# VHH binders against Geranylgeranyl transferase type-1 subunit beta (CDC43), part 17

Target 1, 376 residues: Geranylgeranyl transferase type-1 subunit beta (CDC43), of Saccharomyces cerevisiae (p18898)
Amino acid sequence: MCQATNGPSRVVTKKHRKFFERHLQLLPSSHQGHDVNRMAIIFYSISGLSIFDVNVSAKYGDHLGWMRKHYIKTVLDDTENTVISGFVGSLVMNIPHATTINLPNTLFALLSMIMLRDYEYFETILDKRSLARFVSKCQRPDRGSFVSCLDYKTNCGSSVDSDDLRFCYIAVAILYICGCRSKEDFDEYIDTEKLLGYIMSQQCYNGAFGAHNEPHSGYTSCALSTLALLSSLEKLSDKFKEDTITWLLHRQVSSHGCMKFESELNASYDQSDDGGFQGRENKFADTCYAFWCLNSLHLLTKDWKMLCQTELVTNYLLDRTQKTLTGGFSKNDEEDADLYHSCLGSAALALIEGKFNGELCIPQEIFNDFSKRCCF
Key: E = the ipSAE of ESMFold2; O = the ipSAE of OpenDDE; V2 = 0.75 times the mean of E and O plus 0.25 times the DockQ between their complexes.

## First folded at step 1 (VHH)

Design f04 (framework vhh_7n9e_1; at its last look DockQ between E and O 0.07; V2 from the best seeds 0.00; counts 0 for: pae E 9.4 > 2, placed apart)
Fold by ESMFold2-Fast, scan of step 1:
Structure f04 (fold): chain B 376 residues (1-376), chain A 124 residues (1-124)
Amino acid sequence: as target 1 above (376 residues)
Amino acid sequence: DVQLVESGGGLVQAGGSLRLSCAASGFTFSSYAMYWGRQAPGKGREWVSGISGSGGSTAYASSVKGRFTISRDNAKNTLYLQMNNLKPEDTALYYCARESGHVILDSGKYFDYWGQGTQVTVSS
């Protein structure tokens, strides 16, 4: 069914555009000590604008100059004098003998450059092999997981750094952007079998992925996106896929929905969570978990829209967390709009419309254009 | 400097009641949703109840709904769990936790802040 309506949209598109634009306009005036992560701010802002049909390459190409300055290429003090590269978050950091390159800043910079269509830099200046070698160095040799950065004393991942499924996703996404598609491509830089072993070890008994045997929709999305980029979703057992789909469907909070104790039949159901998704069992719904859960369902079954209550999550996002006066989306009905939830709430709506690529967290049209340029 | 200190656990007979408290410090208490979780011997952690920063919204696991009541006193930076009609299957270490935002890719570490817990043992 396709129906044209000439009435006003429930989505306050102009206000959302202004919300994201404000974040980019304030970025140069922000004190560096008060910025959470400037590369992430650029990514979420450009992504949000692109979702709402702004030509970001025409309007915000000036940010490319700032991002390009954060590309660092260096030689490690190791046996092979390994050349690595990547992106740093801050140019003013004065830590002696430290490699400030990290996986999150590298991914956000690369995705932003793709959205801004900086193909000249990608094809001519960016050293994909040295970038992939940085990712290689971040892999733990024992368990196959990834850390975000290198220890300056050992030029290897620190044993005390986090190495959960988020960093597995970031590492594989970077390698995919660098042109890795086949197992042979990935195996040039990482131990793909050890990585797969690690991801499979993070499966929870009754479905989903998590840390410390606790299912979590954010980690589930990271794991499934990683497997999708590795063309390895088929390695999941049918039982685990079915259990994970069932678990994800039960994350939707609804008066007529998937969790009985949160339904209208229980009378004490919290109306403010109606239609939203929770990240974990017995926790509140959150705008970002609409994205993480819907992306996970989309990767597991082509019929996901028939299995979940897409109208209810749309109503949750548009009526509860969309801010019609300021633009943007909040985490929940009690908070103000913020950049992260505004981007992921918009992305969730775009996923429902078939306009967003959840595996790389960019608009589908941009992903399609990028994919036509094989051999980045 | 987030610190959470639970108290009020103990031994109680089936059908009895206990009130747990959690003293919070090191953050703006009213700005965060708070949760009670539990872990029974040989089992994983489960979240049993949550309360929004304002106290306006609450959530409960089906196993405790109607028997447990979560509340907070933002002036005292204290979280409470009133447990009524306790059952042997409620035996667990109970801990309070501050909501850890959300899974974001640019965060170095992601974990909830929780206290050391208070033991609840229900006999019979």
Scores: ipSAE 0.496, ipTM 0.793, lowest interface PAE 2.2, mean pLDDT 84
Fold by ESMFold2, look of step 2:
Structure f04 (fold): chain B 376 residues (1-376), chain A 124 residues (1-124)
Amino acid sequence: as target 1 above (376 residues)
Amino acid sequence: DVQLVESGGGLVQAGGSLRLSCAASGFTFSSYAMYWGRQAPGKGREWVSGISGSGGSTAYASSVKGRFTISRDNAKNTLYLQMNNLKPEDTALYYCARESGHVILDSGKYFDYWGQGTQVTVSS
């Protein structure tokens, strides 16, 4: 029975709830030195709580209402006097608005406000067009990829800031939340042809996505989620999809699984890693790569659960990286729980149960409710 | 492993200068933006300054703008903070930090490694 394989008695739900709540309770005092990452801490915490069936809107809506103050709307000093908006990580950071407004904090804040069901804020305060124009300014005209923020002197994306598939995903996710669905919707704000060109340039010869032909499951998940939100997964060739599925299945660790192209035992195999996923060849399993690999498989084929050993990855997460004393999940069985791996380990379990929207990184029911209620 | 080691702190009179160094190892230094932060006794951490991986872009907290200069030498894997016209309120433990390289939903400003810090004490 499904209950026997998904039995909640192996999940230390109360400990996980307490783990995530602890991070929210400490935000105003003990995390002041990480103010630029405050939105990430909120997002990971309330996403984890939502996965474990806490009504975060009822419990934390008032307490976290101060997030509204982090929305900044401003006029750029450019030829067109462009109006943009976005979220800052801290109101106490003394950096020009263009530098402190960034794509990741904007996405984290938007998703958090969706989980808090703050629909009135979306309908009365948030300006979707100025948010989308901020995304526009972050696109690199040459490559079609995105940077995370603007250069404060030019109010354009910095040529020296890092870019990669992560920021492409964030940019498209923001536009999707703002209501973009068709190519024409996205093209109002970004150059989708150049973006698709960039994403396709990150394909690896033997499947998956990565830099310099070195495939990586995190970049693969970002690329596939971006293509899914753009309704463009079918632009991948059937051969590339098959190669990518094969590559992802080989990320699941076993004594022989990760080395199918060789006759030798998997040199990276560790009994404690059995059933988990690695991010690339010859690495040990890591909780976060369970999510990235499973999300990628989920996006590529409806049969993903039949193709991989979901019971084994569930056992890896619950028996090896779940921290039953403190709550949360660790990177591996030898480290303490941290917020990032706790959120993504929980998300992987929720994805297996069909309760998680992998491409938007929130529980599916929460986004469905937002879509029905909000005219944003 | 990633290691960040600060040095150059000490006791200095108000109006004086110090130059802090942060030696980096265990990662490709030039690929990461780097930051200085500080924490005074009984106070929360404060962001001080940041510099892009190439060194072409810098930013400063308003409390130190015009007095502090961040720089880096990518050939020596070293980050610097030149501190001039020091004031008693600059007294703090100063630490360097690296931006995160792994989180798909991170901000560009999230830090994943910090040094142990070097103490700066400014007497009046």
Scores: ipSAE 0.007, ipTM 0.210, lowest interface PAE 9.4, mean pLDDT 79
Fold by OpenDDE, look of step 2:
Structure f04 (fold): chain B 376 residues (1-376), chain A 124 residues (1-124)
Amino acid sequence: as target 1 above (376 residues)
Amino acid sequence: DVQLVESGGGLVQAGGSLRLSCAASGFTFSSYAMYWGRQAPGKGREWVSGISGSGGSTAYASSVKGRFTISRDNAKNTLYLQMNNLKPEDTALYYCARESGHVILDSGKYFDYWGQGTQVTVSS
């Protein structure tokens, strides 16, 4: 019975709140150049604040107006059922591709709205079918993967963007939010079988997921989350699951944990990264990979907390990457926290505490509320 | 605009030493982990060494461990690679690269920027 020595929470909660709040406050005035990322900024900030028990719906509802303005509905052609909708990153016409509906912004917007409990808008104004149709148009018919954005003028997917597992996750997450729960539901909008085929094709020989047989914790998390949302985790072989778990556990850097620093495999690790997770082999531990790896483990096994060293992860985050002066979390040992790592670092901690939904990447409480309201 | 410019390459005899430099501009240098990579003739790109933003953590490929030392001067926005006991197998185009920190948000590259490279040739 490892008595969780409830030592005084080393978490600087007030500073984290201020950190995330500052990022939200910076959005209206000064950074015209960040319009493309504003939706992401809102999402990460709101998520972070929510994780630290801020009633975001009560305090930050003003951001809903901006998000709502970026919801675009358009007709692709004169044929029936060609209406699509989604969120754009910017309303400025002069920025190449800025006015395109894209998957990431759409997901960020939807999740933010959920976190801000904008249920009225979500239920009455958003056209879930047209959102889903947008996702449909983003699927590559040849591979089953997804492009990140659609030029609604040409009805062509982006030729420049990757179509990797990230966008598979985003696409499926959007559909899930739109009400898809069963394979039949998903099949109404996408070729689920092709998608599954693509995901399975990204399995690496030694476990985990990644492109070109290069396992990556981020891609692994995306793949597993996607499969979870599709209720298709059972499609993975037991062997693959075991191998993946093993691979993930070896991503935790520790002097006494699953992966020792002195091993040839850990020759590239700094002892100061003890407890941290790598995104891939022979890389530095990173705050964000704590989340990706833990989320993956969480999805694969109920005993994930017994398999990995959660206390060491917590120590890594709180002692190494947490910024006690400014709030937030840095990537690793950098001086400054950034919003992305702050959000995912916070999420990792919340996940360990059972307060975070890794499938949709939102706080568990918010997920529960959303699920109750949108019970299909 | 983000720029990475490598220098310090050249011809050296086996057992010799070189020091490479990478001048960085257009971003907050100290906020990013930086890496050295190399590409030998007829081979793919391989990473050689990495260093965290603050310089507190370093990593090396097994092939160069104990011989190469990565360092950085954040005040000068410069990355360094001290290469000792060079071998003919170290002959390659060496380039510095910035690590991309965003798995979900960034459209795809583990390294989002890299330089043009500097040629290192080790003669037997």
Scores: ipSAE 0.032, ipTM 0.330, lowest interface PAE 4.7, mean pLDDT 85
ESMFold2 (binder alone), look of step 2: mean pLDDT 81; pTM 0.811

## First folded at step 4 (VHH)

Design p1a (from c10 with S57R G105L; framework vhh_7n9e_1; at its last look DockQ between E and O 0.65; V2 from the best seeds 0.00; counts 0 for: pae E 4.7 > 2, grease 24.4 > 24.2)
Fold by ESMFold2, look of step 4:
Structure p1a (fold): chain B 376 residues (1-376), chain A 121 residues (1-121)
Amino acid sequence: as target 1 above (376 residues)
Amino acid sequence: DVQLVESGGGLVQAGGSLRLSCAASGFTFSDYAMYWGRQAPGKGREWVSGISGSGGRTAYASSVKGRFTISRDNAKNTLYLQMNNLKPEDTALYYCATEYSDFYLEELDYWGQGTQVTVSS
């Protein structure tokens, strides 16, 4: 995966393929399952397999056809009898909220179907307008942010759900997949001015995005990806972009802080974190923050590979968090591999190679094929 | 729900010691790194110390290294901060924190309400 280090012998490709395949094999093949996270599990698994050159549409397209049953179209009990649609996490009635459509399951399912090249679904079954109306109903009218689902009694956004930058990203990604491109396209369904206002309100004084002026690389990646999908990255000032790039580069751990920019000892340094990225100042490195930080840098500057010297993060991923006996990647040097970190570690390596679309979190070739086929 | 409850603060003379505790619930404590932070009056938040999920790795801000010791008891779901040789500049509200994953696109930060430490000269 990385040309700056030893070649493919460092990446245990066959083990990674088996790791992701095992997670697909553990899922139920029908709507009788009780796992409310099945759409995410499918997405992470087939994304990982696709990164490692498995033709997932040929191998798993028929096997995963049952995903279509999770697409639910319904009529709201409001004065206009509004029709909405989306994906549920489970068809089992005994799990609270498991049968309610929500934004995360909808995005994971749509991206999975794109990777499976299920274009018949997009042309014949998916009602893009009712799906976009669901996204519209999830927007907070005064803040401009989004919640994940609707309260079944009020047909308004759930009062107990988070409404942070993650759900702004998910909402915009869904609309983008449904064909929205221009401001006018998005404005048919959401208030883009209020959304932009919310995103800008999450800027931190010294760069990056976060809550309460405390920057976080995950929120930063969500904000930047949202702005990219809205063609609105230029609305960020040059100073804020420069401060954010600097903040992100300082997330890379070394005994002296960022390898390029600091001369003082890093008080939080542990050799097992060397080259990895932290999500906030002084926290331990984590495989997922390699992806979130690199994606953010990628969106902010074409020079990102030169600035962060990709060899160091590649060494962290391959030498510290890759699990060569089982496949997959772990959160850190102390943990076993798990699906989330295995997907994002693989995605970070693919992003470095220029083979990954970081805004939508799918392989670039797959995104290009979807864009060509679905008439944007 | 994730819940973090700090205790053990109080008034102490310079040179003295205190031991802070953080009781954790609502997640598998041993799977997650834990952190102590502090906030002095009129100042921003300052990271103090961190410890890995297993307890095998620790890190300290330079201002407290050698004086403070972070530890955890995974059987009791409790994080500790032993503070020795306290100085007036250690006066602050001390809080514990963790990151917790819920299978969405990113992990979230959780913080306790804090416990006050006041060091008299």
Scores: ipSAE 0.225, ipTM 0.651, lowest interface PAE 4.7, mean pLDDT 83
Fold by ESMFold2-Fast, scan of step 6:
Order: sequence, then structure tokens, then C-alpha cells
Structure p1a (fold): chain B 376 residues (1-376), chain A 121 residues (1-121)
Amino acid sequence: as target 1 above (376 residues)
Amino acid sequence: DVQLVESGGGLVQAGGSLRLSCAASGFTFSDYAMYWGRQAPGKGREWVSGISGSGGRTAYASSVKGRFTISRDNAKNTLYLQMNNLKPEDTALYYCATEYSDFYLEELDYWGQGTQVTVSS
């Protein structure tokens, strides 16, 4: 964050930079079997550093160049000898069934490479068509949702694996990074109509998205980001959009309610949650839900900054969950800082400043550069 | 390997009381907030109460506030829900849950299998 024009910033920028840098230094200490965690650690760490104005390309490009070694391209044992590719979290020595390409590792690796400005690799080495074919194989033909990886016996998505809105988002984000923009582009690789049908089926009666008709701001952010990347937000009814905006605004905890016309004390108010966002009704405020809720509001209405209390959520993040001694942000004021909440809390502040692209979860300047060079 | 096992449900007359218990294992219980949620037939899941790891903070849905009391015994790794003045609309499967952060895009919940509460009119 930059120095405020009307006063000093309350953000401990140097401590936050050191916090994220420590997490990159600890990567060699990872235990075997933390495949997904390793790529996520890289992504959240360099994202956090980028938000605090570190030139990660110059500083960490060579150090994290080994990420390229996690790119696997293989031929499936099917009738068409389909060539697929993607990223794995751990490298294993010549054990074919132990090397699993999956959607989360692939997205985190691609976003990390974008933040490192590894455009040479994106333009010359990365086989975008084989990567898109991997995503294609992960789509369920019946409901249109996505699973994270392929079953080794069938070379198709496992019927037992989770296929919720997180994986729909990850799949579409990967295809978007590979160059898909129009419905025709997406239709080359996936059944876009079935995917849209699945996403719409996850709408809750009174607004928002979630499983079992339970509104959830994390699932809502995944669904709305997916629809934004598919240029399909307009397919949501006006009523559903209004209901979802209202639901999201009521996730902000305040003593007087979320709306400026409310003056009575909120019966569910807890001082420790003051200004923060809850992910679901009747739960505590959490640093990450500031990001999920603000991203969702940003995607639904241009007036989002006028509708929510941005000063209150800024105060929640800086005064309650920011750790001034260690750097980083915690889940809430009772816990220590962790990488996930540190990145998403920083991202929430960057969203308020207009410096963050919530749909791909990367800084706005980096998204703009990527869009000009690799996507358009 | 997180496990949550609910008990204490049953059939009760309107105006009656029940005390639900949840036995937790596989994680450091005192470090995590715990929650009670419920799902009635044909309705979505509703969170009814939460308690912080220390027990110092509690939250309640408006529908149960003043009637339900959440508590925990960190020495026994057990969560409780005291339900008083039960109404037919409280009929639901009651779930014990905790949240955790991982390196995915969304925070995850660990859920128990639930205990059925039926309130007769």
C-alpha cells in the first residue's frame, strides 16, 4: 500500500514483505505428499509480495524457475492417443501412477508464472491445447461440473471425487489463461451449456450460491468469477443479482447493521468482528471472507464501494487481523498470521484500492499486461 | 483425520428440552471454533450457533437466540447445544462442524453425520 494523502498508512508493509518471503524460503522443508500445498504456497506468497510492490519477476524468477519442471505432458492410453498436459505439485522418480496432473496445481502454477512475467514460457513451451484437453477430460458429462484429476484406469474424471463450484472456477480460469474468450472458444473443449446449467442449479432461493441451498460467499465468488470469465453474468436474473447483493452486504458485521439507514444495534454483533465479513449467516467474521464478499460485490455492481462500509472492513483488517510484530494477517484476532489469510486480506485491501483483479486473483497491473501479451 | 460424532437427538414434545453433544477427535480442539448447523426436510442448511476456540465468544441465529445455549469442554474435546423451549420448526438433522483453512480457493468444513431432532406439535 502507498502512503495515504491525508495521513500515514497503517499498513506494516516491510513486515508483510518479510512474512511472505519467509514462506518462500521454507519450501525446501515441505514433506512428501504436499503436492497441492507447494504450488499454493508459491502462488499466495508471490501474490502477497506483488500486492506490496515487490518486483517478483526480478527477485524470484530464477529461484522459482524449477516450477517449469512440474509441467508434465503425456499421452493417454485411449483410442485416440490423446495428448494432455498440466502441472503436478511434487516430482517423483519414474513412478507413472504417482505423478498426478490436477486442476488446482495447474491453475496456481499458471497464475504464478503470469505474476513472474514468464511470457517466453507461455508463448513457446506451454502447450495450451494439450492443457485445455486435460481440462476437457475433467468435465463430468452428466452434470457439467469438474473434478480435480483423472482416474488412472478410465482416463476420465472419477465419479467419487468432489465436483463443486471451486473446480468449475479453476477449470474455466485455466481455459481463460489458455486463450478462451468467446462461447465458441470454450465449446471447443467443454460443454459450456451443461456447465452453466450446473452453476445455475447451485443458486440459493434467497440469493447467493452454495451447496444444499446453503448460501456461501466462497462458492458465490467462485460462481460469479466463473460467469464473468464466461462473459455470462447477464444470464443471472435481475432479482437474483439484487438478492445476492443484499445477502453479501448483510455479511458485513457492524453494531448498526450493514446499511447506512440501519441505526439499531445488530443483535448478532460481536465487537471482535466489527467491520469484518462472515462467509455464511450466523458465523464469525474472517479475513478471507472480506476478499470473497468484496470480489462478489465488485462483479455484481459498479456501485459496490458506495453500498458497503469499506472504511470498516479496512479497520477490521488493519487493526484486528493484521499482525504488526510478525507481519501477515490472521483468520481472526485470536489466531496467528497464516499464508492464506495474509494473501487474501492483502488482496481485499488491494481490491478496495482498485489494484487487484479478483476474477483471476492477481494484481490488476499484471492482469492488464497478460491480457495484452498472451490473451488478446 | 478429523472426526465429529453427534449424539443426544430424539423425539420431544413442543416446549421440551434436549441437550446435544459432539465428540471431536483428530485435531487440537481448543484451537478451533465449533458450530452447530441444521437441515430440515426440503430446506437448506442453516447455521444456528457458534463458539470460539477459547469459549469466550458465541453467536446465535435470531431463530434460536434466548432458547439455545452453545458450550464446550476443551478438556473432554466435546461441544454441546442445550435446546430449550423447542418448537415444531426446530425439527431437523443437527450437525456439528468446524472450519479450517487450507491452500484451496475456499475454506473447508469438517462435518459430522448428524443427530435427528423431532419436535411434535
Scores: ipSAE 0.528, ipTM 0.803, lowest interface PAE 2.3, mean pLDDT 84
Fold by OpenDDE, look of step 4:
Structure p1a (fold): chain B 376 residues (1-376), chain A 121 residues (1-121)
Amino acid sequence: as target 1 above (376 residues)
Amino acid sequence: DVQLVESGGGLVQAGGSLRLSCAASGFTFSDYAMYWGRQAPGKGREWVSGISGSGGRTAYASSVKGRFTISRDNAKNTLYLQMNNLKPEDTALYYCATEYSDFYLEELDYWGQGTQVTVSS
């Protein structure tokens, strides 16, 4: 009879709420240096608050007007005068002929609006077609991957921009939010087959996804989430899935072994990382990789909680990276809490509890409500 | 701009020793964990050692454990890798890297051009 020692919740919920709230309060103010990241800040903060059971729609509904102002329509200088739309990070940066709309800000904004339950916006205000056209233009015709923004001079993706798996996820997630559910839906805007080809090309020999045959938990999560949104997880071979699961499990640092069958794995790592997940082989555990790895496992197998040590992850987050004085979560036990790790650490906990949608990276309840309301 | 410059590589006989250095600039060096990676011909990139920002924590690949020692001088913005008892299998291009967390993007790895280590049998 394993007495579930209902010990007092080690989660400092009130402090976490205050932590996220402080970040939202700083948004209107003069931090000119963070203008490019405003949508991300909003997303992480609102997500964190939502995870800790704050009714964000009621509390921050007044910010919807401000967010809506960051939605921009632009006409491309192409033969067809193509109208595209998306979100900008800053209204000040809306300089004519400057690339202001980008995929990340657009996704962050959309997800934030979903969490704020601005359903009217999605139904009546958002031009889904022009938004989808923006996504279309971001797809590289040669590789099937996506760039983050367009060069308005060339109507092509910026050569300086990375086109890694992150942007594949962001692009597909945006289209999903716009109403795409089937391959046919996606094919209206993107070359889905080419995208799939690109994703598959990022498979590593020993499992997982990454660039240059270097498995990475973040990229793996992005790839798998993308495939999930495309209803295409079945395209992965059983062997690859198994290898990926194995690789992910080996990313969990444990003095007791990563897998039930290999007790000596990762024994060389510091106890401070115990229970945490690595992003890559032989690197330190990081709070964010708790989410990325768990999300990946969740997508690959229903038995993911039985395969990994969820209790140890929880202990890692709550005992090592949770900041009990300030709230939030830090990257590791040596650093201060930051918004990114706070959000993903919180998301990892929520995922373990079955309260988080890892595909769209929002609370499950909010996802359910959005799906019901927007007839998706 | 983040800059990493590796040095100290060369040709050494099996059983020999080398000390690699990495000069860092363009970021607050002490705030970030630093890593040594290597790439052997025809093989993928391998992380061989890591050290926390404070230097209090270190990690090693199983293949180099007990032979390599990572250290850092935060006052000099320099990362070190002492390599002892070198083996032919350690032949690779060695590079140092930092993980920079961008608000939008997962940890971007910055690395230098690398320094070649060749261990002869």
Scores: ipSAE 0.615, ipTM 0.860, lowest interface PAE 1.0, mean pLDDT 88
ESMFold2 (binder alone), look of step 4: mean pLDDT 81; pTM 0.826

